# Ledger of designs, part 11: VH-VL binders against q9y8q3

Target 1, 263 residues: q9y8q3
Amino acid sequence: MRRIGLEALERVLYPVIPVVVTAEHQGRVGGMLAAWWMQASFTPPILAVAIAPERYTYKLVRESGVFAFNLLDFKLVDKAPFLGDVSERLLPGKIREAGLNIVRGEVLGAPLIAEASAAVELELVDVVEAGDHDVFLGEAKAVYTVDDFRGGMWSLETYRPLMYLGRTRRPGPVYRVYLTPRGWERREIEFAGGKLKPLAEKRVRLISRVEEAVKASSSREEAVDAVRRILSEEGLDPSDAEYLVEDALRRAKSYRRRGQSSS
Key: E = the ipSAE of ESMFold2; O = the ipSAE of OpenDDE; V2 = 0.75 times the mean of E and O plus 0.25 times the DockQ between their complexes.

## First folded at step 1 (VH-VL)

Design u04 (framework fv_murlentamab)
Fold by ESMFold2-Fast, scan of step 1:
Structure u04 (fold): chain C 263 residues (1-263), chain A 120 residues (1-120), chain B 106 residues (1-106)
Amino acid sequence: as target 1 above (263 residues)
Amino acid sequence: QVRLVQSGAEVKKPGASVKVSCKASGYTFTSYYIHWVRQAPGQRLEWMGWINPGDSNTKYSQKFQGRVTITRDTSASTAYMELSSLRSEDTAVYYCAREWDYGDYVFDYWGQGTLVTVSS
Amino acid sequence: DIQMTQSPSTLSASVGDRVTITCRASSSVSYIAWYQQKPGKAPKLLTYDASSLESGVPSRFSGSGSGTEFTLTISSLQPDDFATYYCQQYDSYPLTFGGGTKVEIK
């Protein structure tokens, strides 16, 4: 083996089976595609997933204390951009817009994707700060699946796991690459392509405005008030302000710790 | 429903050959190894060999090497076990059994068994 | 060949009894399965990988052990459990089975 730069770390650790995290608070259901997850404990059964504070799903899990993991079959690969490339904040009902349906879990009432091959209801145990993300620890309370698990494992006749391989490094647009081991089928889907492109650009502009407001503020309370005004001006939910400010503050702390100019 | 259905009982003379069939249904035939195991009256189970129906590769127990041939027909979802040069000691119930995945050599579904009697 | 020796060869028990059947391998093995066989029927898988219970098998059945000594335990014997039980190693070729333990009514 040879040593390479740390900027390649995530690429070295792909392919992975991503999970779709779903949650609901005050009647609003959201979800996101997450590649950074793991099983953390057998007894009790605990799963972990890393979520950035700016993700709308972060707010839903934090405020409800209940969430779900959903495993998708490769037949649903074309839904991945709606789950991974666009925020629920900017496209309300993005799960429905993707053509997916929500059903309620039997134990916690967690929102589950009806088309998923498996789902797990999770009760939030703890949230651990880890740099620019938080690690959400959920205790599994119920599990659902389309397979009978004869002999204790998946039948690849009933499940073709959706796997994420990474992003392309070619001139032109960036593509996300998805595959499944059964038949080794591969798809390259443009990052925030087509009708999703204006929404991705709007997110970049919003985050930039939030970062500028945070840097100009002398206190957390001042920053939250400034971001509430930004959200109101953009026609967005001002109750999201606290989460966006927290995200920006963590990024600013990271820059300061690396010897870059303080905000 | 997964099922393995075997051919009926056979009576053979010493020196003859017997060919037992095992028809699979309720799953993808080419995705699971099929093993053959026999049991003489009142005796232990004895492993004879396996076939991978997906690529027709086989492996035989050394005791039966040269006398046993395991084959398959993917269009009929059927595995076959042929044992030649029969002796009285070959009198047994012959079972086909499905290996539950590609890698563990345990048998989750079995055929009903085929009694082969070898007598002069 | 790895020889599998079961003890006892015959066990008399009553409904509700805890029954323990032993299987010894002639050399160390990592992979053992247990099967139940009723008269005139094919064997049925009970446990694999020494201690993993097959789907649909009642929780009163359990396997344990490592190396050369393995056991199958029935915590509370039911009428349906009177049968012959076989261990099988699948660590190396040829695959080999024990001589069987017949669990019969006392």
Scores: ipSAE 0.000, ipTM 0.368, lowest interface PAE 20.1, mean pLDDT 86

Design u05 (framework fv_murlentamab)
Fold by ESMFold2-Fast, scan of step 1:
Structure u05 (fold): chain C 263 residues (1-263), chain A 122 residues (1-122), chain B 106 residues (1-106)
Amino acid sequence: as target 1 above (263 residues)
Amino acid sequence: QVRLVQSGAEVKKPGASVKVSCKASGYTFTSYAIHWVRQAPGQRLEWMGWINAGNGNTKYSQKFQGRVTITRDTSASTAYMELSSLRSEDTAVYYCARGYEDFWSGYPMDVWGQGTLVTVSS
Amino acid sequence: DIQMTQSPSTLSASVGDRVTITCRASSSVDYIAWYQQKPGKAPKLLTYDASSLESGVPSRFSGSGSGTEFTLTISSLQPDDFATYYCQQYNSYPWTFGGGTKVEIK
């Protein structure tokens, strides 16, 4: 082995099985693909997931205190761009737009993806700041699955997980890469491709405008008013303005302390 | 459409400096590198150096180290190459070209500027 | 520095011919690109990673090879293909180019 630059760390940690985090607040359901998750405790059962503050799902989990993990079979890999590449803020109802259905969990009423191979209802225990992401800790209250676990493990006839390998890092179209369940073959899916391309452009423009407005403002109230105007002009929900301002300020704080690690 | 547009031809005296610009459009400038390559009349292409447009880090060919400086302006989406202490053998067409560099992948120069002729004569 | 040697330096061919240009690296490389350059114009990327065809490049162009020996092939030469071709390694710095192969009318 040889030592390499820390910029390679994220790539070294792939492939992973991503989880789809879903949550609902005030009648609005959202979700996202998350690659950085784990089980942290058996008794009580606690799962952890890292969520960036700019994700809409972050807001939904914090405000509701209830969320879910959903595990998807590889047959649903074409849904990944709707879950990972575009924000609920830019495409309200993106889960439905992907052709997926939401059902309510029996214990917490958490929004679950009906087509998932497994889902877990989680009650929020704590949120820990860890740099540019926060770690959400949820206690598992209910588990749902399409398998009977005869023999004590998944049947690969029933479930073959998504296996995320990373994204291409070349000029031109960017691709999200997944390993196929048969062999070491790659399935490449264009990042924000197809009908999502205009939304990707809209996201880049929105983030730039919000950051410029926050930087130019002399107070939080002034920043919120400026961002509300931007959201209205872009045809988006102006009630998201306060959250986007908080997110931009937090990212500015994180940027100032960049390079610091927990260990 | 992805494009790189360079500044116009230059005529310089020996010992002078020249600064060539390269304006990028149609892509996210800070996500790519800009390379500088020259070609003397009837000669092969010669790599001079590159700049990471995002962080401003540069690498230069040892042959040009101390004479070449590559910079960029993220607000203008423009890269610059300045070559000092010009000699007659520096007469060449200078090209900027987009490339990509990270730890896992090298991507060659896929989009090129039109070239800038620099003539060094008394 | 990795030295790139192309052969031949000049090649005479007719429309419809199969043209083969070779490139030798002074040490083993994995990352080779091929460029086409017409007089007074900037180079155009044809192939990369030894064998990958750049988007928009006609399928008559193909790259092959590994280690130190690489080849660009034009399966059926067209009038638009009379140009100078360069190989380039991007395995290590400094990036280096071959001396070029001029494909001209017989």
Scores: ipSAE 0.000, ipTM 0.390, lowest interface PAE 18.6, mean pLDDT 86

Design u06 (framework fv_murlentamab)
Fold by ESMFold2-Fast, scan of step 1:
Structure u06 (fold): chain C 263 residues (1-263), chain A 125 residues (1-125), chain B 106 residues (1-106)
Amino acid sequence: as target 1 above (263 residues)
Amino acid sequence: QVRLVQSGAEVKKPGASVKVSCKASGYTFTSYAIHWVRQAPGQRLEWMGWINTGDENTKYSQKFQGRVTITRDTSASTAYMELSSLRSEDTAVYYCARDYYGSGSEYYYYGMDVWGQGTLVTVSS
Amino acid sequence: DIQMTQSPSTLSASVGDRVTITCRASQSISYIAWYQQKPGKAPKLLTYDASSLESGVPSRFSGSGSGTEFTLTISSLQPDDFATYYCQQYNSYSLTFGGGTKVEIK
């Protein structure tokens, strides 16, 4: 082995099994695809997931104190990039738009994806700041699954997990790459291809319009006003403008090449 | 220190092929794409193609499709550009340049932040 | 291909002048970079994503614009800034450069 640059760290940590984090507050259900999660404690059972403060799901978990992890089978692979790449603020009800159904957990009433192979109801224990993400710690209160675990482990006949390998590194549309459950083949999925393509293309153009408005603005206030107008014109909630501006600014900062910092 | 060092000047006859090398140092080679850009005397910069050094996937400019081949050797941290069926119009300085794609769920925007010193290729009869 | 048209092709300026160079794309783009090239040398990245300044580049350089019209501005020209400047789009394949703008001493 040789030592390499830290910019390669996340590539070294793939493939991973992503989870869909779901939550609800005041009648609004939202969710996101997350790759950075783990079990943190056995007794009590605690799971951890990293969520960016600008994500809509961040607000839902923080305010409700209840959320869920959902594990998806590879047969739902075409839906996973859509959940990860489309903001709930720009596509309200994106879980249903992706053709997935919500059912309520029996213990905490957490929103669960009915088509998931497993789901865990979580009660928020703590939120820990960790750089550009916060780590949400949830205590597991209920678990649901399509397998009976007679052999002490998953039957790969009943559950073939998503295995996220990363994204393609090229100009143009983003392709998310997953390993297939057969032969270690790569499955490349264009962001929101297939049946959802027309809706996703409209939302991608909307995201680009928001990002361009932020880049063209000379102040945060100007950016918020521009984005608020865009949301109103599209029939979306204008109160989401500040969060979309923060997300766009955070992305711009992560794309900047940092040299020596000077005040 | 991050550097891209190219091979020396070449003089070729029409119809020949030329292969230019670009050796990287001071960074993780497979974390950056390598572009090839040429500039004929008094003319604009012209993009030829690029290679993803991690997976060998390439993209070429339509103008050079079928004549240009870009490859890499990860053990040597070196990228190569081979141009075949040379014409006098191919006389130019050829540059390699790195481009950071980023990683994770973020999509980095392209910018060629480090360039090789250039290789003069002269095609004459 | 997206065509990048730069103007002017040449401009004469004095130290301390405000210099503005324009680049027009044949269609709407979001990803554009600006480069500085001195005679006999490789280009140097100045800005990317239209307005983001590359680390180590003096703050007198700035990029602006959106859609099809973009500009590079040098707020107070220094002796080291006499060079040729190029815009470049990376919105789609094939990547394309502008024709260049030579900034020379008046």
Scores: ipSAE 0.000, ipTM 0.392, lowest interface PAE 16.6, mean pLDDT 82

Design u07 (framework fv_murlentamab)
Fold by ESMFold2-Fast, scan of step 1:
Structure u07 (fold): chain C 263 residues (1-263), chain A 121 residues (1-121), chain B 106 residues (1-106)
Amino acid sequence: as target 1 above (263 residues)
Amino acid sequence: QVRLVQSGAEVKKPGASVKVSCKASGYTFTDYYIHWVRQAPGQRLEWMGWINAGNGDTKYSQKFQGRVTITRDTSASTAYMELSSLRSEDTAVYYCARDLSEYWGDAFDIWGQGTLVTVSS
Amino acid sequence: DIQMTQSPSTLSASVGDRVTITCRASSSVSYIAWYQQKPGKAPKLLTYDASSLESGVPSRFSGSGSGTEFTLTISSLQPDDFATYYCQQYNSYPYTFGGGTKVEIK
């Protein structure tokens, strides 16, 4: 083996089977594709997933205390950009806009993706800080699946796991790469391209407007009020203002610090 | 090189006012906030307020509200802090410091060398 | 106002020692910075956002903590490290500093 830079770690640990984390609070259902997850305990059954604080799903899990993991078949690969690249804050009802349906879990009432090949209802037991993400620990209370596991494992006739390989680093458009081991089918989907391009452009414009409002404000309170007005004007949830202000501040701090030479 | 250079030491009588300057160089002055912090001999650092160098907006600590005025001159890349109605308790080293980010509310990555203000009768 | 209580106020240490300084906030905060101040000089930023090391600061310095309890650790004290250390919260106005911890030679 050859030693390489730590920045490659973001790429070395792929491919993975991502989960779609879903949660609901006060009538709003949201979800996201998460690549960083694991089973942490068998007795009791505990699953872990890393979620960045600026994600809308972070707020939903924190406030409801109930969430779900959903495993998708590769046939749903075209839905992955809606779940991974678009925030619920910018596109309310993005799961429905992706053409997916929500059903209620039988034990915790967790929102489950009806089209998923498997889903797990989770009750939040702890949130552990880990750098720029927090690790959510959920105890599994119910599991749902399209397979009966007669052979002791998934039937690949029933399930073609969706796997995420990473982003391209070649000239031209950036692509997210998805694959499945069954048949080694590969799909390259332009990052924020296709049907998401108008939403990506709307997001850039909204983020710029939020950033300008935060810069023009003389206090956090003033910034939150200004962002609430922007969200209301755009037909978005004004209760997301505090999270967007924190995200804007976090980005600015990270940008300025990265801009400072280490030499 | 990013630097903040402050004016020299001052000796004032009680009831007078003092105006300390802080000249910035090596970066775009109007993109940052400048904070003022003081430290009385043997005591803790005390935040006084800030100015947005770009638009001139200010915020002051309640303790200094009405006595402190922070201003800036964009042409000279200089921030100023004026403290009025001086008391012996105002004897301290006064520092200007830059907000690390382009937004308000961050740690102070660059500091001026400090200006000793002595208030005595 | 958020009160920042720093302990100990003074500690004596030898070169090579592991030194830990504690800072306690009167309410939960996420934005803590640590500064080093030598006699007659301005403070120097060491760490920010509780655990991020400022560029150019030696790796023997580290910050940790969350909520109301925060620490600055110097893993192997060097002669250049004898100074006074201050914590600061910039979570809420007014920004407030700890009382300082003077690290002096044993």
Scores: ipSAE 0.000, ipTM 0.442, lowest interface PAE 11.3, mean pLDDT 85

Design u08 (framework fv_murlentamab)
Fold by ESMFold2-Fast, scan of step 1:
Structure u08 (fold): chain C 263 residues (1-263), chain A 121 residues (1-121), chain B 106 residues (1-106)
Amino acid sequence: as target 1 above (263 residues)
Amino acid sequence: QVRLVQSGAEVKKPGASVKVSCKASGYTFTSYAIHWVRQAPGQRLEWMGWINAGNGNTKYSQKFQGRVTITRDTSASTAYMELSSLRSEDTAVYYCARGEYSSSWDYFDYWGQGTLVTVSS
Amino acid sequence: DIQMTQSPSTLSASVGDRVTITCRASSSVSYIAWYQQKPGKAPKLLTYDASSLESGVPSRFSGSGSGTEFTLTISSLQPDDFATYYCQQYDSYPWTFGGGTKVEIK
């Protein structure tokens, strides 16, 4: 490997599956193609997306408090320039101009792209400043898809993901490069199987013991001391005790706050 | 239409500071970047720095680092460029120009009329 | 820093002439813009991304080139075209401009 300039970081992190963020405020529907997103929490389900303040979609999400993520099939690649290359401020109605249709989500009424392979309705829970972008955190309230996920994963007969590789840097026009893999290679690897099975079982026992110790403790200090002993008995690093206690407390707080039973 | 209007000419003594304003109209100010470019009489254009009008993030040319400060006021749709420790060689016309921050490469589609700053020696 | 060298510094031309201005970069670049500046006025964008013509700019203006050598061509010089022309690279910081080419009446 060679060390390169930090300016290349964005390019190094492609290809990705971008999402189309859609939102509406006061009758105006807008959206943008976003490459920088992730799932931030399992319980409650929270998704994160980085949006620059100059984006019109930033304003729509901020003012409405409701938005959506849409996943597009590669068959819609010719729509990507309308969603990713121009601002809604400069081309009003760019979703319609791309030939895409909006339908309403059943839970929040969020604008969803009818042609999408999947969509998620999100309720805005926080906006975190992060340099030249802000990170929007949305709690998922509904999910829609063309696949039934009967096998636990996408059917690639149903969905060929649109992927983004980056921008060209050469004389002449700037091109955005989109792709979808050809000829899928599929591997199924047993979750924590084979030679990893003893470590997975040890981890399950460890987590259970940590959770019981935290529940039985009257203070953070007591919990940390108890967890240090557990780690030593399991042959693990006792200095991890504070992190594991913090994790257990955070999970317990999240479950109670959301009205879910404690784990 | 898009318009950038700058403050009037300034005459300063060496060692003083100057603050030039650039008022934007005809577009959503917070959706664009404002760059500052200067030109000494009869000389080439020289890029000084820029600000993202939406979030206030700035980037400066190394030559001006420590002497230049670029700010903006979103309620007034106005960008400002302050240059301190003025020298005679800072005598120039200072321009603001609009660019798009979403790119790591930028050209300038609209320019202010320019502000002449004269530093007497 | 990437140095931009324009040639010629000054050229004399008549209305109707074909004018070609060159811009050389000290290292390979992919993003060049050209500007027109008239005396006492701010620069005006003519072309970007080496060869893309800005909206509202007359079709007699064209940009071309790649790597380290770029040109701006005016196919049939008009009275309004007597001005100074600047190239700008925006491939890497700091953005740098050429020294300018003054197109003056013959």
Scores: ipSAE 0.000, ipTM 0.377, lowest interface PAE 21.2, mean pLDDT 84

## First folded at step 4 (VH-VL)

Design n1 (framework fv_masavibart; at its last look DockQ between E and O 0.28; V2 from the best seeds 0.00; counts 0 for: pae E 14.4 > 2)
Fold by ESMFold2, look of step 4:
Structure n1 (fold): chain C 263 residues (1-263), chain A 124 residues (1-124), chain B 110 residues (1-110)
Amino acid sequence: as target 1 above (263 residues)
Amino acid sequence: QVQLVESGGGVVQPGRSLRLSCAASGFTFSSYAMYWVRQAPGKGLEWVAVISYDGSNKYYADSVKGRFTISRDNSKNTLYLQMNSLRTEDTAVYYCARGYSYGEPYYYYGMDVWGQGTLVTVSS
Amino acid sequence: QSALTQPASVSGSPGQSITISCTGTSSDVGGYNYVSWYQQHPGKAPKLMIYDVSKRPSGVSNRFSGSKSGNTASLTISGLQSEDEADYYCSSYTSSSTLVFGGGTKLTVL
């Protein structure tokens, strides 16, 4: 066994079973694929998930205090990178565009993915700062499953767990790698599979426009004004402009620090 | 200061071998993919090879595949190019360049640091 | 393996804008947003001017901008200055995990 650099840490910790975190505020539903979650308490039943402040779902959970975890079957694997990589700010109705439907939980009214194999309604109880992510602690108030969960266990004859193995190494395009242990089927997906690829590419183009507008501006006020115009042109909410400017600046700073020495 | 310095160029006969080195300083060498790029006199840039940060992945241009081997020694902060079975068309200035840093990427970047090059002349 | 197509030369007067094109295929420029542009003065190593289609590294003048439409990437230099006179190369990653350069464009500032 040999010592390796900390930059490889997260990849060593995969595989994991990711969840889709869903939440709603003021009629707008957001979702994100999250790999960094755990059960934190049995009594009361508390689950934890790390969410970066930059994510749209972060705002929705903070504002509503209600969210859900959704477990997906491997049959939905082509949708996983799309749910994880595309922002609701840049593609409203992302979940419906993925061919997924939202239904409401019976206890908290949390937005659930109807096609999920299991869902858990969560009430936010605390948020703990942990560096570049905050840990959201939610008390589980309801759990739902499909018939593949019977007798207190998943039926492996029909349920195909979706596992995330991380991203491929560089150089070259980055593929997100997923696996199901039943039959040991493995998939590598660059953006999104099938009919979702054009929607993912639209998001990439919009992010590029936002970043260029921020880069071309001489002040935050100018950047916010430019991004408001971009959002309006695309039929998106102009009130997200300040957040998108902050997100673009953070990504530019983080990208350069990781890629370059400055000393 | 981030710096790359190539060495090992010279004049060799066709069919012979030559080994190029690239010494890196001023950055964490073991975190970066590294490239070799060449430029024949009066011609444009041609990609030769790339090696991942830990050496586990290597890719070559078709024109050199099977004859050239890229490698690295992260303990010495040094990139290498072993060139076997040299041909006259391999005559060029050879540059090493720093590529992508290992990590969770959002937006790839190009080759942001280049050496000044070392000349290889393959002549009878 | 496949070279990207650039014009052999372009020219402009000081203060004007010029655009250099870089045309590939759906397997490189059209399929990925990993296009870079390099400036090379005679006898010098290349310098990265644009990466990921449109992004400028720190220290590169905002007179340089990049864009892409379909299979064609473009480098635009506004407010031409005599120091911009150089060779310019585009590059792209490909679906075969290789890197390809364009043939280069000589920019002359009149």
Scores: ipSAE 0.000, ipTM 0.427, lowest interface PAE 14.4, mean pLDDT 83
Fold by OpenDDE, look of step 4:
Structure n1 (fold): chain C 263 residues (1-263), chain A 124 residues (1-124), chain B 110 residues (1-110)
Amino acid sequence: as target 1 above (263 residues)
Amino acid sequence: QVQLVESGGGVVQPGRSLRLSCAASGFTFSSYAMYWVRQAPGKGLEWVAVISYDGSNKYYADSVKGRFTISRDNSKNTLYLQMNSLRTEDTAVYYCARGYSYGEPYYYYGMDVWGQGTLVTVSS
Amino acid sequence: QSALTQPASVSGSPGQSITISCTGTSSDVGGYNYVSWYQQHPGKAPKLMIYDVSKRPSGVSNRFSGSKSGNTASLTISGLQSEDEADYYCSSYTSSSTLVFGGGTKLTVL
């Protein structure tokens, strides 16, 4: 082995099977594809996932206290852009727009992806700040699987796990690379490709405006007010301002650290 | 210590070829886009070329397109610039630079580490 | 792929604030938030001072700030010091997936 830079850490940890984190609050159902998850405890059964405050799913989980993990079959890989690149904040009903359906869990009533190969209903038990992301700890209350799961494990006869290998970087278009162990079929999907491009760009622009507002403010309160105005101007929910400000502040801190540890 | 060191510069006649090298150290070379930027004597900075972290994407300034080729060997932590059909206007200090990553997704449109530069003089 | 437009020179006294403009088009400065600023002292390599319009790399003085309006980006240096005397270059990502530099501005500290 050879020592490499810490900037490559994330990529070293791939491949990973991502989960779709789903949650609902006040009739709004959202979801995001998350690679940074784990089982945290056997007793009680607890799962963990890292979510940034900017994600709409962050808000949904925080406010509802109920969420779900969904495992997707590789056949649904083409839906990943909607779940990863688009925010429910900017595209209400994005899961539906992605061509996926929602069913309710039997125990918590959590929104589950109907087409998922597995799903877990989780009750939020704790949130731990971990830099630019928070780690959400959820206690599993119910688990669901397709018939491929038998004898205490996946047979992989029909279930084709979706593995994420990472994404390319600029310059040039950004692609995310997915694989499935069955036959090692590979798919490369362009970030914000096709009809998603305008929405992805809108998200970037919004984040930029938030960052500028935070920078121009002398206090957190002033920043929140400024971002409320921005959201209002954009026809978005002003109550999201606190989450976006928090995200911007954390990212600002993170960027300063990156400059110091680039070796 | 993060460092870039250019080499291969010198005096050449018009129409000749020259190959520049940039040795990288102190960081994961294969994780970064790399750039060539040149500066003619007493003039400003001019972007020359960029290559993605894995070499899959290359872009060139119009002034050098078709004549220059950027490449890299990640196993050797080395960036290259093959310069063919050199012209007098190619005379410059050539810098290699590391792309600065920021944002989500990460962008590499700034250069945070620079070499000391190597002088290329094209004259008859 | 024309260069971005910068003033040839600017000057200021110690302690003053100065601003350097960088004007492009909707295909570069105006179209993207990928504007960077570089400082270059004589005989030295350029140094990144600002990226993404207004973000400052670690180790760069908070006296340096960046902004953008329309097709014009600006670098402001507050509390001008003698060591700030240098050439400053802006750069921007372009719609053709390339980079373009400004012509450079010579800053003189009086």
Scores: ipSAE 0.465, ipTM 0.810, lowest interface PAE 1.4, mean pLDDT 91
ESMFold2 (binder alone), look of step 4: mean pLDDT 91; pTM 0.940

